# VHH binders against WD repeat domain-containing protein 83 (wdr83): the designs that were tried, part 7

Target 1, 315 residues: WD repeat domain-containing protein 83 (wdr83), of Danio rerio (Zebrafish) (Brachydanio rerio) (q6dh44)
Amino acid sequence: MAFPQPRPQAPQLPQHLWRTVDCQQGAVRAVRFNADGNYLLTCGSDKSLKLWSVSRGTLLKTYSGHGYEVLDADGSYDNSQLCSCSSDKTVILWDVASGQVTRKLRGHAGKVNCVQFNEEATVMLSGSIDGTVRCWDTRSRRMEPIQILDESQDGISSLKVSEHELLTGSVDGRVRRYDLRMGQLQVDYIGSPITCVCFSRDGQCTLSSSLDSTVRLLDKSTGEMLGEYSGHVNKGYKLDCCLTDKDTHVLSCSEDGHVYYWDLVEGSLTLKLPVGKAVVQSLSFHPTEPRLLTSMEGRVQVWGAEPEDAAENES

## First folded at step 16 (VHH)

Design q4 (from p4 with R54K K104R)
Fold by OpenDDE, fold request of step 21:
Structure q4 (fold): chain B 315 residues (1-315), chain A 126 residues (1-126)
Amino acid sequence: as target 1 above (315 residues)
Amino acid sequence: QVQLVETGGGLVQPGGSLRLSCTASGFTFSRYAMYWVRQAPGKGLEWLSEINYKGSSTSYADSVKGRFTISRDNAKNTLYLQMNSLQPDDTAVYFCAKRFTYTRTGSTWEITFDYWGQGTQVTVSS
């Protein structure tokens, strides 16, 4: 009698609202988990970056120094540093504990849309509407970028770093993957302005969203289109997309006030999460747990796979 | 095995037209963006045009913009390049490709293509 193999428990998706945080930053342009997922970052139209406790929803620190709205941010692997970028055309490196600006880097000719640390937090990478990606040394006193990537024919909307690879999405309708060690560039032509890019957790695939209201999964090595995900609305805004912690589902923001979940393999809509009545601007999935951050207008929401009360009893 | 077979090349007078075809096999054609490139005598590979996997979007190099048109028929696994107003400088071997990589050599980027055919010769001469 073959013991019925336990039906693989359907991956639990974040669908339970744990908390809503009024950020008091005007519009929140980006929400990001820090490296360990215990904290969240909010980028505000009020020119501030804020650090919050995920579990408590309490404000921990405000980082002030940008001259215009903050558009993106990232935390270092050791939670000691933050980086942010702004419409003021600058990238800032912050000391987390003191809240002080460590470096304010100038060089971009336009708004800086995206920023991320490399794994060791020795380099910050930023993408701008000026069509360039700039790499900045976090340890050097030199204010000049160590590398400029200018192959894009239009603005960079999104970038992600994985190990020695850089993935960029551009308004020119192309996804570019750089091997920074080998000096190689692969280009995938999507044909619609890219709004967001990311790697799968296993590093085998790339995900891209575009203004044709489509999210696409590509094989990183071959460029093969593996999946298309549609049903959401993405026509006028730079919206985020991502994969779940286990690469089982694709997520996307939508202009209709929802976050959409699709089964990665089947391509079918699994969940339409009601966030609100406005554009869901940004989302971030927890690095190791089924938790989701969403931003809409001036509010950030934390979502879990289980009710919050149930999750505290299992820990 | 991935195969790309280019056809339609030939000798044409300046101002003339040609239509190139590329027949794909050994992979799911409809899941790939496709590209046309050419190599003129003594020159490197030149990117000419690209089309997304659905055929809904196209892009062109400045050198061929307004003269060349890329299209595809996914049901036939075929890529096309309509070339109008051909000039002597268009003389080259034309290739279709499903992917290409830039490799930095010094201060320049060199294009290498994954899976290209034998190409088809286009000669524009009076």
Scores: ipSAE 0.926, ipTM 0.967, lowest interface PAE 0.4, mean pLDDT 94
Fold by ESMFold2, fold request of step 21:
Structure q4 (fold): chain B 315 residues (1-315), chain A 126 residues (1-126)
Amino acid sequence: as target 1 above (315 residues)
Amino acid sequence: QVQLVETGGGLVQPGGSLRLSCTASGFTFSRYAMYWVRQAPGKGLEWLSEINYKGSSTSYADSVKGRFTISRDNAKNTLYLQMNSLQPDDTAVYFCAKRFTYTRTGSTWEITFDYWGQGTQVTVSS
């Protein structure tokens, strides 16, 4: 008569390589999950945007229309539209199914570094080296932005939208948070060029990465710096940072070919994931599961919390 | 509970210097970026300068760049503003802040504080 021993628990952090995708797009400047995490977008230095199935690892469609490298992209919540931005100074709205350009929006005076739909995909927000954030109506044929935010004194490197809030990171060393309903702006001074910003999953914190090789977690309501995460290399590249799906860890890309994981609360390094021997340019964390995308050079890799042959994830 | 106490103001002749201090209590000073703002008589608040949590980076409004220097001493929970080459248009009440908000009014942003002290008066006059 014996009691069964508990099964050993697998690590909960994505550290096991599931797939490598050779995107054939030159350098992949950004990799992004779509809203439900079933698809991924790759932004190529060859001017192309590609949509892939995460589970199958297969190319679904190539979107051509930008005149220079694609720097960022986002998918609408219903998977019917994509937006992208480029060094060609434009933002493009795409119809996913047909692959056709719905609108090519001009107005930025410099390369456009970041783009995202709002929650209902009624607008697109774009941030440019010209120091402006522009808001574009997705439903009309207007050529002009419906709003221009020009408070930054240097380029916009990253933006994220959540409900009625817009979070931006600027080369001027500031993280700005706009409440677009109330007409309010909170400015947090980091003091080094910002490369990436995001909200925590619970909405209580903001995270920023900067060119002083440091990622910082701030309390959204007070401005208190709750965490400071270092050890990686971020000196000259626009590298991504994020939180895990459950807000347990902070992640950052690194110029040394690793993705760094820190425990959010303790600030200690938990994992130094070897991706390769080149700059890890971009990452994206799955919205609900412990799954990570990385891009390095022309390759995207999908990482899971268990080896793929030990895991089941069917639709 | 949260308290910022500005000191060091006074009457000074044009071209003179003053050093303002801001002593903080009721919060962990070293975990906040800190700011100086001022309010001239009958005017709104004007941002002047900022310093990050360790003091490794600073920034200044064009109107004071080269004349004012922000610094902090985290061991003393104190923020400083060294003001040189003062001119009559620097006359204002000076405040330190651990956070401030811009609120949109038409096409213009106005500064408001979540926390502030009483400020310290600087008067530049012959």
Scores: ipSAE 0.751, ipTM 0.897, lowest interface PAE 0.9, mean pLDDT 90
Fold by ESMFold2, fold request of step 21:
Structure q4 (fold): chain B 315 residues (1-315), chain A 126 residues (1-126)
Amino acid sequence: as target 1 above (315 residues)
Amino acid sequence: QVQLVETGGGLVQPGGSLRLSCTASGFTFSRYAMYWVRQAPGKGLEWLSEINYKGSSTSYADSVKGRFTISRDNAKNTLYLQMNSLQPDDTAVYFCAKRFTYTRTGSTWEITFDYWGQGTQVTVSS
């Protein structure tokens, strides 16, 4: 007796709740997948950074050392290091296994909103309300930044690094893209305070969210606005946006307790995912699979494209 | 083919006014933020003003704030720069741009255009 062959399924968006994690960190300001998507980081208003197993939902380690709330974090490609940034004006480099602070980097004149390793984890980049991006060498004991970028006229809210490029979003309403290899800078004027920026997976577009409750997709090479996505609420919070793992949809957090999904090409709303009754502060999309993290208040939720039982049978 | 054509320049006395126009073709004008830049004799390029896609937000260099006004008419594919209280140091070739690039030279950034036309000469002298 033969069973039907497995058939390829139409791609589905992460909308099935797999897990709820009560982080016990006060408000979770940011949630992030690590590089391979098997771990997640939570940035607490209680000043802690925590590392969790995505599949098991279990706490693996707590990192204490910041003097104020943790605003963002990133993991190195090899899972050996973490970086984090805080309202205490510092960037911390952590050893994952020991939980020890490797370096606590001072120099920003205000809270540090965003931080990321480059792909090789040879540098960390941090963006601050002081309007600067600072580049820090991870491999030396040097405590001074190796470069300061001060072109912004207001705070840096978000940054992302891809290959040789640095993308920043500023409260001054501009998205800036630095080509670090060629020494070039392109500036795209959005005209409203930027809350989050990212690259498309194919590297040909940039995405930005801003306090006019609008997410915009731009052609990286020309500056053409290819898409404009609205209907959500983003008026006063630094909310995250992203693209799906295959660049089919645009996502945004919202102050109304939902995550919004729009078709990238058509611009139409595809899904309004109910996360809860409070501000959805942060989201992170899995690097290669249709899996989503959301944070709302002190809770993180993991969402998959199919119910968890069905996904386990496929893995 | 992308074209940007600046018009409206000329000779004007100090304190005078001019209105520059930039007519765009070969691309979807309403999908781009637009910029005015100038180049004074013997000087590099100077950013002056910018306007977002819908014309709902603008920004100006300190040197022209309060005297110059950028606007756009997306139905006519046209960008404008109203220039009032002109002074001799406003003498320059004025360009509109849909994008420009800064290139690092030592510790400074140097502007280059990606898409621009011939510009329009503005001369302020008695």
Scores: ipSAE 0.720, ipTM 0.886, lowest interface PAE 1.1, mean pLDDT 91
Fold by ESMFold2, fold request of step 21:
Structure q4 (fold): chain B 315 residues (1-315), chain A 126 residues (1-126)
Amino acid sequence: as target 1 above (315 residues)
Amino acid sequence: QVQLVETGGGLVQPGGSLRLSCTASGFTFSRYAMYWVRQAPGKGLEWLSEINYKGSSTSYADSVKGRFTISRDNAKNTLYLQMNSLQPDDTAVYFCAKRFTYTRTGSTWEITFDYWGQGTQVTVSS
């Protein structure tokens, strides 16, 4: 049977290519919108971090300072700072405007896979193959982390911060959610190495992708599995997943060169977006608009819900 | 309302075997990972084993690995723990859980729950 037609009243989904950016930084390991969605970050296997204007498609700045591949990055909400992490076992805090390294933080015993600011950018959180999450003070000269979370039995692949909560995904097949204020930890056993985690926009659900080629949506408060999404290929790569800006669809990268979209509630495949012929390794969904970034090899693509001519006239 | 009823405990000699059952009601059993924990006399709760939603993956604490086997039958809303080669230090009340919370008490994490069954007593003695 053919895939069912998209359900009426679903929002338009990013499926129209607006731009292709040849980043010239080797493989792009991660692509990220900044907090307002006007800029994007690219994490290069050539050890560089680059900042680009989404609307103009132009390079704004290159950040050099890592000794090996850059694996993840994040921008502060006020756009004044960046953080990044690398196979060189460090986390770097950057001043956006000057391009200068503010801090280079050592302490992880292995590659650092993920990094994010808290909302106030007073803390950076990093997760490493060493199985720890480390919390770093952004405002002091201290070189040691202010907290180390070592409950994981294997590497940390992904983390996300929301208010007082920290969500982590581990190769040990568990999604962990820390309530940092209450000193509580909830562990959800998925049973396959986790590649990416995120919160839903309404804060009621968590989403995780794993190496059994399955993305799962869980009720945050109860641990109930609300949805299970498959059909894509995720067997050996750390691939990203996310929810759309309105929590209507689940997205996943795939090793088959596509981004898959599923209706969140019905679980049916809505769109299989052809990005290219190689692994789609990373994606990022715009904070408020139906706009998607994808990375495949050394290229980043920007996708919109309408052809660029129509969206340009309405922007 | 959520109910978990543990059965199958009893008195056994060292080296013996028991099979525990946990019958679930009040929730959609197949949509939850399930867990076994135990509480020995005078001690806190100890996580033992877990099984994912469809039973395709399991994990065990080092103290029971190779001796205990977790399984589930989603058609019967039942979780099982097969316990072999029982030793006196396995003496405890055994509980099943559909979720648990670790709470920080100083520098360590301790298991807490809101809802439990009464558990089932396992006593291993000569």
Scores: ipSAE 0.760, ipTM 0.900, lowest interface PAE 0.9, mean pLDDT 90

Design q4 (from p4 with R54K K104R)
Fold by ESMFold2, look of step 17:
Structure q4 (fold): chain B 315 residues (1-315), chain A 126 residues (1-126)
Amino acid sequence: as target 1 above (315 residues)
Amino acid sequence: QVQLVETGGGLVQPGGSLRLSCTASGFTFSRYAMYWVRQAPGKGLEWLSEINYKGSSTSYADSVKGRFTISRDNAKNTLYLQMNSLQPDDTAVYFCAKRFTYTRTGSTWEITFDYWGQGTQVTVSS
């Protein structure tokens, strides 16, 4: 026999449209917060990378140098550098302030789907349809990768770096987690082409999306599948997934023009956010606040937990 | 306490067949992808096959593709390996696993894991 407990206070979810930005970059293939969440990056099919102020909604700089569409980008922790990757098979390291190319790194045999700095911005990691992850030194003038990881049997679709770990998702249906200090590798067999991977905020779980229209949450240490989230459409696009800033909900892009939110623990659909009538290609969640970026076609939208006027009055 | 009990090994002539079983206890079997590995005499561990949570997808090492079939019965907490067209090079101790680690040694990766069972010996001899 137990008495009912009080209901927890509902978490605040980013569901109120704050801003729409027409990026003028053709299709926006990826949208990313920078490390502190004050700026955002947009990766254009017109071959450009753009940096924007989130709070002002204004374009700060355009980065030109890729020969084909830009597929992913990341900003360094100190906001001094950017990295980007492209269908032109290259990774570019940029100086933020000048807009100049610091390095244009070649070596991948196919389009480069994902790129990220490590925490200290001493290396960049890139993943390609050629099935390799390559590690590049940001501090030296070397143009060759300092390491190549070729364990995947098919293309790399997504990667994330956290502390000493590298998490990758592959078209071969596997999520791989490398311990960069210990030389160890854990492989989790999902069995469907992976489109996106990430860590939970508390570092205890991994999340993956795959082309069977399913997002899965795994216990990082044991490999146990803790949650399985479906109802959205992901059949042919490399779509993003993520966890909220406090690990309360799982999010996924969808080909039906929505972002889906599921309660992480219960697995129930909490919100089906209408973004538009086309594929929602990319999303990015703010590092510390309930704020979401979405991209659909050539525009990016910024979503907050409260209407923008109310949120500004409370700041 | 996690336990995996492998059975079904034995002595068989080349071209023969065996069906291995792995009965699981101490964990929720249906929440894990499952694997078969083997260790031939004087050799390291070799990954052979894997099956996802519901059994909807499987994968095989090139050395056994077309000859071995992995399957699972989540209601019985049991993993299977049907082994056909066996050859002397298939002689090994066979283990099932729910997790293992690749550890970098020089230029290669070696499999390590905690053994939850004794494995089952398969011997193919003409």
Scores: ipSAE 0.776, ipTM 0.906, lowest interface PAE 0.8, mean pLDDT 91
Fold by OpenDDE, fold request of step 21:
Structure q4 (fold): chain B 315 residues (1-315), chain A 126 residues (1-126)
Amino acid sequence: as target 1 above (315 residues)
Amino acid sequence: QVQLVETGGGLVQPGGSLRLSCTASGFTFSRYAMYWVRQAPGKGLEWLSEINYKGSSTSYADSVKGRFTISRDNAKNTLYLQMNSLQPDDTAVYFCAKRFTYTRTGSTWEITFDYWGQGTQVTVSS
């Protein structure tokens, strides 16, 4: 009697609100998990970057040094460093423990919309409205970028790094994938201003959101459109999208106060998560757990697949 | 196998018009952005125009903007390039492309196309 193989449990989606954090940063422009998912970063219109405990919702550190609103941030793999970018046209490298500015990098001609470390945290990559991606050496005292990528015809709204690949989204309606080792650039024309880009976990696909209220899944190697996801509202804001930790669902922020979940393969709406009444500006999915961060106005919310009380009892 | 077949080229007088067609096979045409490129004698490949997979958005190089129009019929797996006000400097072999890759050679980017047809010759001469 073949034991009925347990029906693969339908992937649990974060839908239970665990906590709401008032960040006291004005508008939170970006929310990001750190590398291990135990901490979250908030980028505020008050010019500060803040580090929080995910489990406790408590403020751990405030990073001050930007001259204007902080637009994006990222944590290093070892949680020793942070990088952030701002409307002040700068990228800052921070020491996590001391809260001190390690490097303040200048060179962009406009606001810097996105920033990320490479895997080894030896390079910071930043994208700006000036149409350039700049690569910065975190180890060098040199203030000049080690590389400038200026192929975009308009501002860079989003970038992601995976291994030796750089993915960028531009207001010019194009997704660009750089192979930094091979010196190759692949361009996918979407035709609408890109708001966010990311890789699938397996690295085979790219996801992009655009101001035509559409999220698109592309085959990375061929450029084939594999999926379109719609129903949300993305017309006036740079909103985030991502994939779940298991690449089963696509997520997107929406101007209607919701986060939308779609089945990756079927393209069908799986869940419409009510976050609030305002624009959901940013989201971040946990690297290994079904947890979600959302930002709306000055608040960040932590979501889980199970009620918080149930999750503590299984640990 | 991916195939792109360009047609519609020919000899035209300055100020004349041509309509190029590219018939695609061997892939799901409607799922790809498409491109027109050309190669003039002794010159490298030049990007001319692009159209998204739905045909709802287009872009043009400055050299052809206002004169050329890219369009597509996904039901027919066909890409079009309407060329108006042709000039002698438009003389080239025109190619349809599914995707292109830029390869950095020194300080310059070179366009390489993974899939392009045999091209169609356009000659603009008095």
Scores: ipSAE 0.919, ipTM 0.962, lowest interface PAE 0.4, mean pLDDT 93
Fold by OpenDDE, fold request of step 21:
Structure q4 (fold): chain B 315 residues (1-315), chain A 126 residues (1-126)
Amino acid sequence: as target 1 above (315 residues)
Amino acid sequence: QVQLVETGGGLVQPGGSLRLSCTASGFTFSRYAMYWVRQAPGKGLEWLSEINYKGSSTSYADSVKGRFTISRDNAKNTLYLQMNSLQPDDTAVYFCAKRFTYTRTGSTWEITFDYWGQGTQVTVSS
């Protein structure tokens, strides 16, 4: 009689509020974990980028230099550099320790909505409402982009880099995947303005959210629609979506003040997390742990799978 | 095996109309966006139109906008292209595709097909 193997314990989802941080940046447009998940970045309407301790919720550094609201940011793999983009049409490279601007890059014709480092932090990639993705060399003194991708018919809302691949979402209703090594482009027509894109951790799928209040999982290689996730509200805002650290669940912000969790395979709603009464604008999932960041208005919240007191006892 | 079979082509006078059909098999048709492309004599492949997997959204090239209509019947695994106000410049072989790849050649992108049928010939001549 083979003992029924215990059903793998359902992955624990971040549902316990650990802390709330008043960022004092006006509206927080984006919240991001750094590469190791120990710190978080907040992009403010007050034109500042801020670095915080996740564990303590304390402000560590403020980065000032943008002329308008900061819309997105990313940290390098070694935590030595930050990049950010703004409505001022610029991308900035920062030294983390000194807080100084290393590079201020100009070239976009409109606000820059998204920015990310490549894996080695040798290139910054930025997407703009001008319909272009620009690639910037972080090592060069040259202020010109090393590459411009202008295939989008409307603004770029989101971009993600994984190894040699670039994924972009556009207001034109298309998800574009660039193989930068091969010089190839795959286009998936969704038909609704894209608000956010990401890769699955295994690199086999793409996730996209759109203004038709739908999140979609696609097979990266074939373009096959594998899953649709709905129930949330995404009609008027550029909202974030992502996958969990183990690719078990899909997450999305919502205009109704909630974060929605869906089972990746079954497509069923697993959890509706109450964040507040306003639009949840941004979210970021921890790279290795079941932790979640959310932004609403001027506040950022840190969520864990267990109560905070229980997590400290296992370390 | 993925199969796409285009039909409905023929000879038509300027100002005439044709309806093309593409029957799909060997894959789950309803899970893919679909596309129409054409190749005129001596020219490269031209993207014409796209439709999302549900058929709720469509897009067109400027060259055919207002004249062509893409639609689909997922229950029949069939893609359609209604072509009105046909012009001599519309003479080409027409293909349906579920996906295509752009390859960068210099400063331009070239279209390559992952899956296509034999195509159907459309000739617009007086």
Scores: ipSAE 0.921, ipTM 0.963, lowest interface PAE 0.4, mean pLDDT 93
Fold by OpenDDE, look of step 16:
Structure q4 (fold): chain B 315 residues (1-315), chain A 126 residues (1-126)
Amino acid sequence: as target 1 above (315 residues)
Amino acid sequence: QVQLVETGGGLVQPGGSLRLSCTASGFTFSRYAMYWVRQAPGKGLEWLSEINYKGSSTSYADSVKGRFTISRDNAKNTLYLQMNSLQPDDTAVYFCAKRFTYTRTGSTWEITFDYWGQGTQVTVSS
């Protein structure tokens, strides 16, 4: 009698609201977990970044120095530094503890839409509507970029950095993957303006969202379309998409006030999370746990797979 | 094994037209964007056109924009390039590609094919 192998427990998806934070930043344009997932960053139309405790929902620090709305931010691996980008065409490096600007970098000719550290936080990479990606040395006092990538035919909407690769999404309808070691570039033509890109956790696939209300999974090595996910609304906004911590599901923001979950393999809608009545602008999935951040208007919400009271008892 | 077979090339007078075809096998054609590239004598590979996996979007190099039209029939695993108003400088070997890589050489990017056919010769001459 073959003991029924325990049915692999269906991956737990964040669907329980833990807390809502009024950020008081006007419209929150981006929400991001830090590297360890204990803190969250918010970027606002009020020109500030704010650092919050995830567990307490309390404000820890405000970072002021941009001249216009902050559009994206990222934290270093050791939580010592932040980087941000803005409609003021600048990228800023911050000291987390002091809250001070350590570098204010100029060079982009337009709004800077996305920013991220490399793994070692020695380089900041920024993407702009000017069609360029600029790489900045965080250790140098030099204000010039160390590298400019200008292959895009339109604005860069999103970028992600892995150990040795750079992934970019452009309004020109292309996903570009740079192998920084080999000096190679792969281009995948999607044909619709890209709003967000990310790697799968295993690094084998790329995910992209576009203004045709479609999210797509591509094999990184071959360029094969592996999955197409639809049902959400993405027509007029730069919305985020991502994969879960275990690469089991695809997530996307939507203009209809929901976050959509799809099974990665089957492509079927598994969950439609009601966030609110407005556009869900940004989302961030926890690096190691089934937790989700969402931003809508001026509010950020923290979601878990279990009710909050149950999660504290297992830790 | 991935195979791409280009056909339809030939000799044509300036102002003439040709229709190239590329028949794909050995992979799921409908899951890939497809591309046309050409190589003129003594020159490097030149990107001409691309079409997404559904055929709903297309893009063209400035050198061929308004003259060339890329299309695909996923049911037939076939890529097409309609070439109108051909000029002598369009003389080249034309390739269809499943994927290509740009390799950086100094400050420039060079095209390297991952998968391509034998190509078809197009000669435009009076």
Scores: ipSAE 0.928, ipTM 0.968, lowest interface PAE 0.4, mean pLDDT 93

